# Designs tried in a protein design chat: VH-VL binders against Probable Rho-GTPase-activating protein 6 (rga6). Part 23

Target 1, 235 residues: Probable Rho-GTPase-activating protein 6 (rga6), of Schizosaccharomyces pombe (o43027r312to546)
Amino acid sequence: TNLCKFTFPTPECAPPSLLLPHIFAQCVHFLSLNALHVPGIFRISGSGPVIKAITEYFYSPPHFWLDETSEIFKRIGFPSYIDIAAVLKRYIMLLPGGLFTHKDILNLLVPLYVDSSRVKVPIDIRNEMAALCFSQIDSYVRFSILCSLLALLHQIATRTQELENGMENTKDSTLMKPEALGIIFGPLLLGNSSTDLSKSCPSGNVNDLMRFETEKARVEAKIVEGLIIHWPEVL
Below, E stands for the ipSAE of ESMFold2; O stands for the ipSAE of OpenDDE; V2 stands for 0.75 times the mean of E and O plus 0.25 times the DockQ between their complexes.

## First folded at step 13 (VH-VL; framework fv_gevokizumab)

Design v2 (from s6 with heavy chain G37S; at its last fold request DockQ between E and O 0.31; V2 from the best seeds 0.00; counts 0 for: pae E 3.6 > 2)
Fold by ESMFold2, look of step 13:
Structure v2 (fold): chain C 235 residues (1-235), chain A 123 residues (1-123), chain B 107 residues (1-107)
Amino acid sequence: as target 1 above (235 residues)
Amino acid sequence: QVQLQESGPGLVKPSQTLSLTCSFSGFSLSTSGVGVSWIRQPSGKGLEWLAYIYWDDDKSYNPSLKSRLTISKDTSKNQVSLKITSVTAADTAVYFCARSLVYWDYTGDFDYWGQGTLVTVSS
Amino acid sequence: DIQMTQSTSSLSASVGDRVTITCRASQSISSYLSWYQQKPGKAVKLLIYAASSLQSGVPSRFSGSGSGTDYTLTISSLQQEDFATYFCQQYDSWPLTFGQGTKLEIK
């Protein structure tokens, strides 16, 4: 009863008939329809008490859409887009065992999305290989979470590009580009993945480990950035 | 402590082959994820990356010079060599070797450098 | 190929001054940027990697900042030993490329 059938509002951005936790589906649905333009979305912290209240409320039946008719919002006010984005992030962060079950998913994705990788994958087969990597996710719920999230992030990135095309100085924009979204979601999506550190760390000494972890976060960001940009082609 | 030192001929005539050797200590090319690059600097000018070679014999060359460059290693001697064929006056430079490490399968920056060796191409 | 531009070829400063050196990439390099110090007759020294991370053994008066295409190296409270040429380098894409250098003269 915790799960629901979900169709992403823009059907070309995700497979049909996804299976999502109710709270996750509500957040994705609301943000995809109402919040593609929000400055600092996912970067700015929401209100902790509001996030907690929303999270706990949506585990009680019957299920409700995020609207003003819900009794909780008379008590705490209707949540901001930032609060709803924070609920979504918190859900991903707290997934038991993370999103990916394949121990070496990071090593499989590096050659596809990191431009300076020593192993080069031709651009014309990259999307097919990425799709194959994701077919190894053995939980349809986790697969659905990935697909709906990347669809949402792709929409935000596309909307940001559309809005900035009308601006003289895009450097001052607080809208979320794929690079910024990749920085936020890289560690959330890939940071819990099991990876053979001995193969990737040349000596195992403490100075190399510190740099290794710094570069890990940057690689995770680069992969997620690439997935956001190319998401419709991976489908 | 990690150290690298370049050695070369000093003077080379045009059209000949320039041979350079990097001798190093404090690390080994038998260690996974370790590599050595060659970088050059013409007098009063910027740095230009030439080539790398890694512990697994993976190697790559600057595309602008690729047809003239050959990099090789001798892991047992802690040496890396670079050859540049058909040299001209444009190849006059200080030549450096430098260590780099693989972080998540990419070549990055250079954490230790040699002092450099001047090679002059002159008739 | 990514062009790295250091707009200032040389600058002069006094011991104790704060100095900022800039580097611009021809496209976003996602903070895949390093700074080096080159002194005459000495090996080149890595100062900063990942745009802002201080290399082990480098004095804390050195710092890096920037994102996208624009990056800076800052030296707080210059010392006599900081007389050198400073280079940026990107490692976002092949081939690896360097800035042309900024010579810092200390009086």
Scores: ipSAE 0.430, ipTM 0.751, lowest interface PAE 2.8, mean pLDDT 83
Fold by OpenDDE, fold request of step 14:
Structure v2 (fold): chain C 235 residues (1-235), chain A 123 residues (1-123), chain B 107 residues (1-107)
Amino acid sequence: as target 1 above (235 residues)
Amino acid sequence: QVQLQESGPGLVKPSQTLSLTCSFSGFSLSTSGVGVSWIRQPSGKGLEWLAYIYWDDDKSYNPSLKSRLTISKDTSKNQVSLKITSVTAADTAVYFCARSLVYWDYTGDFDYWGQGTLVTVSS
Amino acid sequence: DIQMTQSTSSLSASVGDRVTITCRASQSISSYLSWYQQKPGKAVKLLIYAASSLQSGVPSRFSGSGSGTDYTLTISSLQQEDFATYFCQQYDSWPLTFGQGTKLEIK
């Protein structure tokens, strides 16, 4: 995998020097600059053929850049922001081993962002604790992916909030709030950290297992929602 | 299949101690993440949570009744017991036991219930 | 203690009707809410947990929604077997508390 040095467009949202796969870096960069306001981004499915074409393009050197002059866009047309977002999402989905290698990362993050109403620890301390958890990521590439993604999601969430504040009395349900983004990226980022479900489910019956999975997804979503909201303070 | 069944004296005199037993099957209270609660319902009224016991013998009580409540478990018999001391007419109710599971966070809801047992406090 | 208040203690409806029962918490309970069905002589049945998750084995005509302090149980098309008493319950904070119940009766 060809990696590139990446600087997030908004330095306050990410470390100054990240190491990313070209495909991921370009998607993040492009979306950060152009697609923060796009309704339904990451929720709406992109075009399968377009996603495939873009993916193949990046995996065929020397293609390392996405812009209007890119050869792939001459062939398939300029992809929508939704398509680019879908490429990014798919990349995360297919990342071997996930972003977190530590098996207990979910358990460590749950008390920080899920049970906030029950936790006496101030949010600033919880954010520091989260940062400490992330420092345990052994791969700088994975760390970079996480940081760049959460930076992007934070920007989207922020833009959504700005748009909503400008809209009198009409909440657009298509806007991607932190909660919505959490639902999407929670399982994607934390799903592979699952302990043996059979061991984690107390009764082991099918119904309980289903509930367990549902609750897990909910918790994952809530964690990522929290991370998105507080991301600048986590860094 | 998860099943719970309550048993009690049916009738208790005022000032006496009410003893209830919940017998269950399909799960074990030795299993991590399992809890059992007692809930009661006076006639024509809503439900009131009374006490909770966890697999690790940790317990929670309704603060309003804590001084009168004792919950315990016998894991080997798959039973949970509740004692209520100094009963009055206000303790007349249908008493339920119910199972809870702990997942990633505290889940204080009840996925399986017994049918309940009526307890009347009368002289 | 968190007080749970259901919109009505009784509701009359007909088979096929869309029925909505609301539950309000005295404070935010962060979707730690469950809905139950109670019928005479039967065990209480869990319908919805985590405000919107359908319990296994429960018909899809049941749904839950809401956030913060306000929650709703919806029966999209009421069936004969759905005439019962419904309770909401919060498990956000100790002590666990229930709504007063809503008896759904046949019109």
Scores: ipSAE 0.490, ipTM 0.780, lowest interface PAE 1.3, mean pLDDT 90
ESMFold2 (binder alone), look of step 13: mean pLDDT 89; pTM 0.914
OpenDDE, look of step 13: ipSAE 0.380; ipTM 0.747
ESMFold2, fold request of step 14: ipSAE 0.018, 0.189, 0.262; ipTM 0.611, 0.640, 0.652
ESMFold2 (binder alone), fold request of step 14: mean pLDDT 89, 89, 89; pTM 0.906, 0.905, 0.901
OpenDDE, fold request of step 14: ipSAE 0.282, 0.323; ipTM 0.708, 0.727

Design v3 (from k37 with heavy chain T102V, light chain S31R; at its last look DockQ between E and O 0.29; V2 from the best seeds 0.00; counts 0 for: pae E 4.2 > 2)
Fold by ESMFold2, look of step 13:
Structure v3 (fold): chain C 235 residues (1-235), chain A 123 residues (1-123), chain B 107 residues (1-107)
Amino acid sequence: as target 1 above (235 residues)
Amino acid sequence: QVQLQESGPGLVKPSQTLSLTCSFSGFSLSTSGVGVGWIRQPSGKGLEWLAHIYWDDDKSYNPSLKSRLTISKDTSKNQVSLKITSVTAADTAVYFCARSLVYWDYTGDFDYWGQGTLVTVSS
Amino acid sequence: DIQMTQSTSSLSASVGDRVTITCRASQSISRYLSWYQQKPGKAVKLLIYAASSLQSGVPSRFSGSGSGTDYTLTISSLQQEDFATYFCQQYDSWPLTFGQGTKLEIK
């Protein structure tokens, strides 16, 4: 209900004229302009009361824009970058029906982004096939959320690489690499709670089911890592 | 209970073709998401993956050896075969077959192995 | 090809010791890593998959850890049956590759 027309601040990173919920649009806009280099972004937990306040504020008329002068923030303080990132994550997590509605999305994406896939896809058509998969998203709002999020995550990953190129010891870096972002956003973007786990483990053995869930999480992380790295090529 | 067992010639002369058979029980290569791979270990050396065959007859080969390798299966006999052409002393090794599972389209690790069979290449 | 390096080829230890074996990949393998145990004349045994997940039927004294390029296998209290050679393997990308092995010997 509370949708707005959105143009990502770096226009070459996303299609123009996206359609986003106000809360998501404000978070993406703010983070893309201010938070590309924040250590631990999306990994570190935000303040629960602040996250709740932001969420309720955007569903209460009339104020629709994040602003330091807003009365709510005078009482509880302006949110940190970590708080705003947590709101964005929470929005995706609570999206009714998830972001992808197709249960077969992993079968389509694994050959494109998982290097040990037995299906060999020529690299020159991989990005076009990924773009085709995303064109099948049945909601322009969900498509807009995907495009704006991946644009943001790609910018964070690019900025991280630029900053780490100037560092002597990158192993101690707390900046967010594509692998770390993939771990966080894999289950948020590709998770499918409607998968029938009892039918996915014929033996019914708890350890076989645990291995299946472990491998699912790894696949989801690897796909999102690849999407982040190659996002401009998919557009 | 899953079991695999390798069989081979023991001794092969240089330039000949080495043929190996993996016989297994407790699973079938007609089951979706299952594969069998071959791994070798020269004496006192590390393990080297050679080839993999899947339930749907798709195949993967180690690129460094691909021109010399042929993998095939006989699902009705629960057997997988590997041929290595033009063998040299460098092909002397213990040869293992092992089961793996495929998660979506990627190959997992090897959860059950045979005991291995020694093949020696010498004149 | 991803090179897997186990810098220590041999370790000596006594029953009851805590033992750590290290494996390094030439690039990030995103925790797509397994540990195997090999004894002469016996089938190779999978111990750990996905860097830290214990295979069914493996004693809880075995554990795995690591991320990116650096991984470890730990045996918390060494038993007589644990004297063997240990290999890491990556399954992140083709071709599948193994470390050179670390032989754990009685002291």
Scores: ipSAE 0.312, ipTM 0.711, lowest interface PAE 4.2, mean pLDDT 83
Fold by OpenDDE, look of step 13:
Structure v3 (fold): chain C 235 residues (1-235), chain A 123 residues (1-123), chain B 107 residues (1-107)
Amino acid sequence: as target 1 above (235 residues)
Amino acid sequence: QVQLQESGPGLVKPSQTLSLTCSFSGFSLSTSGVGVGWIRQPSGKGLEWLAHIYWDDDKSYNPSLKSRLTISKDTSKNQVSLKITSVTAADTAVYFCARSLVYWDYTGDFDYWGQGTLVTVSS
Amino acid sequence: DIQMTQSTSSLSASVGDRVTITCRASQSISRYLSWYQQKPGKAVKLLIYAASSLQSGVPSRFSGSGSGTDYTLTISSLQQEDFATYFCQQYDSWPLTFGQGTKLEIK
């Protein structure tokens, strides 16, 4: 496993003026450099103690980066790529209100990245519309986080595709395709949207509501999958 | 709670119009996202989708039968009707109506079905 | 139109068996696939939607899998009440189309 040297990230397809929380920036940077090819990244659980330790470290000023001289590494050792990915995932998961604070963002994105057979608007226009939606994010930090994350995920997806192209018929479930990444990050990014399920679910009964939730998660995954795939065109 | 029941003439002569009615309870076609579809099944054969109607009166028809099919709804009566014109022996089947819900996008699967009604086309 | 093919029209099995039924679409249907159970004299029952999601009230021994064009319904341990005809259906695009069905019979 690659050892961590954390610097400020400059991921591909990220705005140069991004201001990111250090914990997030460091994770993104590390992963972009070292972990794009790692099977099962973001699906495989990291070490709970390591994740906790790293998280606590960054939330204890003046700790802004991790390097070989960091005291934390003397205590817990150098984190693996899986651990760093897990730290990033946890950070996103614990963001209050998520990245999208606008309650209607999901509704706005649904028609943009639903199955192409069901959407009449061309993908280039849909991407522009998505960009417009993202411009409504009222927090520059959240916007920056979103952009950096999607940039990273796009890189991972791209690398996965490259690997697949080199491998004949790999039904390798460990590969982090856009679909897999969408399943993970869809709910993480969009799940906290204030959707009135009672209004959105046609019947309102418990069984239908359960299906509605399942479908919602699927749609969230699909949206993020689409964003990952098309990120360079969205940004 | 959700129930659908098909009703029809049982027997229809060739070249006549077959009229079917689906009566349902437990949901309303006035509710956004609600749809009802008709499916038929000839004896010993598979299922064939015929037509679909949504709460907003959006309709879809099987292209192979479109010219002969008319689907309509009476929201106040919780009924959906299907008419099939110029029937032949090939239209002999069990006819089902079923509910379909739109969640985040249009869906075409059916979560609740009626028991079906047999229609025989014979002279 | 999207053709749905269940290559096995009839399958014999015993109680307790693991049973798999396959369904193939003529083109990718993006997991817009449902599985139904049909028994004589009973209403058709939805088992699986979105390729792998279990409908409420359906026993956990039923599961669905697949993507693209190939999908599978699995019954992990067949019960007596599971002898029936099973249909797949795509709802990716109009017109809606069903497989021809697989009749599961007692061995």
Scores: ipSAE 0.449, ipTM 0.769, lowest interface PAE 1.2, mean pLDDT 88
ESMFold2 (binder alone), look of step 13: mean pLDDT 90; pTM 0.927

Design v4 (from k37 with heavy chain T102V, light chain S31Y; at its last look DockQ between E and O 0.35; V2 from the best seeds 0.00; counts 0 for: pae E 4.5 > 2)
Fold by ESMFold2, look of step 13:
Structure v4 (fold): chain C 235 residues (1-235), chain A 123 residues (1-123), chain B 107 residues (1-107)
Amino acid sequence: as target 1 above (235 residues)
Amino acid sequence: QVQLQESGPGLVKPSQTLSLTCSFSGFSLSTSGVGVGWIRQPSGKGLEWLAHIYWDDDKSYNPSLKSRLTISKDTSKNQVSLKITSVTAADTAVYFCARSLVYWDYTGDFDYWGQGTLVTVSS
Amino acid sequence: DIQMTQSTSSLSASVGDRVTITCRASQSISYYLSWYQQKPGKAVKLLIYAASSLQSGVPSRFSGSGSGTDYTLTISSLQQEDFATYFCQQYDSWPLTFGQGTKLEIK
């Protein structure tokens, strides 16, 4: 795909001079500037035809900007914030080989972000160890996707907190808290596709395999929640 | 299939040390990612977690009881032992052992339990 | 420590009834909640893990739901063997903690 140099709009939230696919960079930039307040962002489904059209255009090298002057948006109309968020999610879901290439990434991250871990890691060491783990990503494009995404998700979480501080009852909020974002992005960032459940279970028992995959999804969500909350400290 | 069984003295005098043994089958505590915990229930009351021991000999204790608890294992016998020092009437309860699995150093719940053994501390 | 509260200590019901048992945590436990069944003289049985996942060998009339701090065990059509005491437990944070139990009795 066509890559571009990208600087996140809030420069302290991400390393400078990231290298991103054109459509991913535009989605992140647009959402960061315009959509930090959107209820249900990343949770609510977008328009399937709109998402498909944008995704197909992306594979045909980009000739568009996320504004109404682009030829594609003259044909399909300008996408909603929800549609643009869904395009971002779909891009990550379709990324060949996933975002992390290390098969044991969960063994490295659980002690850092899961509260019931048997190993306690002090907060100052935790952030340094997380940064070291991410420096081992062997593709600068994958690293750039991770950094820009976490920067965006951290901004959404921060804006949600600001908006909810003015509300009488936060239980009625449809704004996206780090916990909800972690549930959505945990499997997308840390999960690897496998059709053979026996390869994912150290004990080999089928009942243990089912429990193991359930706990894997929960752990992935918890790690991503923690990364969103503590992202500026990792940098 | 996984089975656990508690054994203990039944009756213990105040100020003495209570010693409990958990014997199990269908799994080994030498297997990575496996742990055994102890839980107690005073009559007509709720459950209280006491301690865990893991395959790598790591241990976790309930902070409210930490100074009185010692957990250990004998992997060759498939046994886990719990000692509670300086017992009082408040230690009268049914004592359970249960298996727990570790998921990337994250401790799960208790998937298999023993039937429990009653220990009475009489003055 | 995370306090787990089951507001109802005893509940009477008849065979065939739909029963709901609730559990509340003092802070969010992010779906790390289990439900157990206890009968006198028998081993405690795990019913539900991860708030809503059914343990192998547990009848499908048992289900779990909830999020954040509020969780629910539902038995859709009571059977004679379901009269027991039910406990919730969180495994999000140390120390591991349990609710005080809800005894389900035949009416």
Scores: ipSAE 0.324, ipTM 0.717, lowest interface PAE 4.5, mean pLDDT 83
Fold by OpenDDE, look of step 13:
Structure v4 (fold): chain C 235 residues (1-235), chain A 123 residues (1-123), chain B 107 residues (1-107)
Amino acid sequence: as target 1 above (235 residues)
Amino acid sequence: QVQLQESGPGLVKPSQTLSLTCSFSGFSLSTSGVGVGWIRQPSGKGLEWLAHIYWDDDKSYNPSLKSRLTISKDTSKNQVSLKITSVTAADTAVYFCARSLVYWDYTGDFDYWGQGTLVTVSS
Amino acid sequence: DIQMTQSTSSLSASVGDRVTITCRASQSISYYLSWYQQKPGKAVKLLIYAASSLQSGVPSRFSGSGSGTDYTLTISSLQQEDFATYFCQQYDSWPLTFGQGTKLEIK
């Protein structure tokens, strides 16, 4: 098990000008270097107490980073790569308002990545359009977080693909394919709790709303899957 | 709450035009994302999609039957109509109408179906 | 057109059995697959949509799986009311197409 050693560089496929919270940057960097091959990363649960402790630590300013001298590490020890992944995921989950603050961002991204067979726009143009959408993010920090995260996810996906190419059986559920990553991060990145589903759902009845939510999550997953796959071209 | 009901002539002579009506409740074709499709099933055989109409009057037809099919809607009456011209014995089937919803992308599955109406083409 | 093939037209089973029905598409349909239940004299019932999503009101013993061209409907423990005809339908592309159906009969 790889233990967390925090360093501070920009991940691959991320703009060098990105400004990230230290903990996020360190987690991304660590995972990029040490955990790209870890099966089930972001899917497998870490240590609840460790995750909670780290999360609480950073929810209490002025804690901006973790290092070897951090008091929390004296208390709980150094986390595993799974713990770090979980901390990163939780960090995203707990971002106020999410990464996308514009309410229409999902609607703008849907036609770009949901069904390529139904969209008669070349993928390169769709990626450019996506980039344009991302340029509308009004927070540089959020933009940086998004870019760094997608860069990391792209790396994981790439590594997964490399592993699959060497394997006879590609139906291993532990492999973090873009689809799997999309399922995890789709709702995390694009979901919003304030959405009035009654306005968006055609019938508004409970059954339809449930289906609507299910489909929404699927769409979100598909979008993020696409972004992960095409990230170097989107950035 | 959502209900659909097909109505038709029951018996049609060859070469005539078959007119079918789907009456529905619990939803409206004025609502964005709502669609209604026609499907038929000959006795002992599988299902065949015929036509589809959406709230925005976008229509789709089975290519094999397109020349003979006309689908239309009356939103005020909550009805969808299907006409099939130049019918033959091959058009004998149970005809269903069913609701389809578009959520975030185009979809063509059917969450609610009518009971179906039998149409027999015979001289 | 996308052809949907249910290779098994009829299947006999007993109450309590685990039953699997397969559906194959002539090309990838990207999870745009639904499963339906048809009983004589009753309206066709949607069971599964998007290949694996359970329609509201459908018992949890029903499940769908698959990807690409191959999909399966599974009934974990067959009940008396489950004897019916099941068919798959793709809605990936126009025209919409259905499988020929699988009739589940009492053994």
Scores: ipSAE 0.340, ipTM 0.732, lowest interface PAE 1.4, mean pLDDT 87
ESMFold2 (binder alone), look of step 13: mean pLDDT 89; pTM 0.919

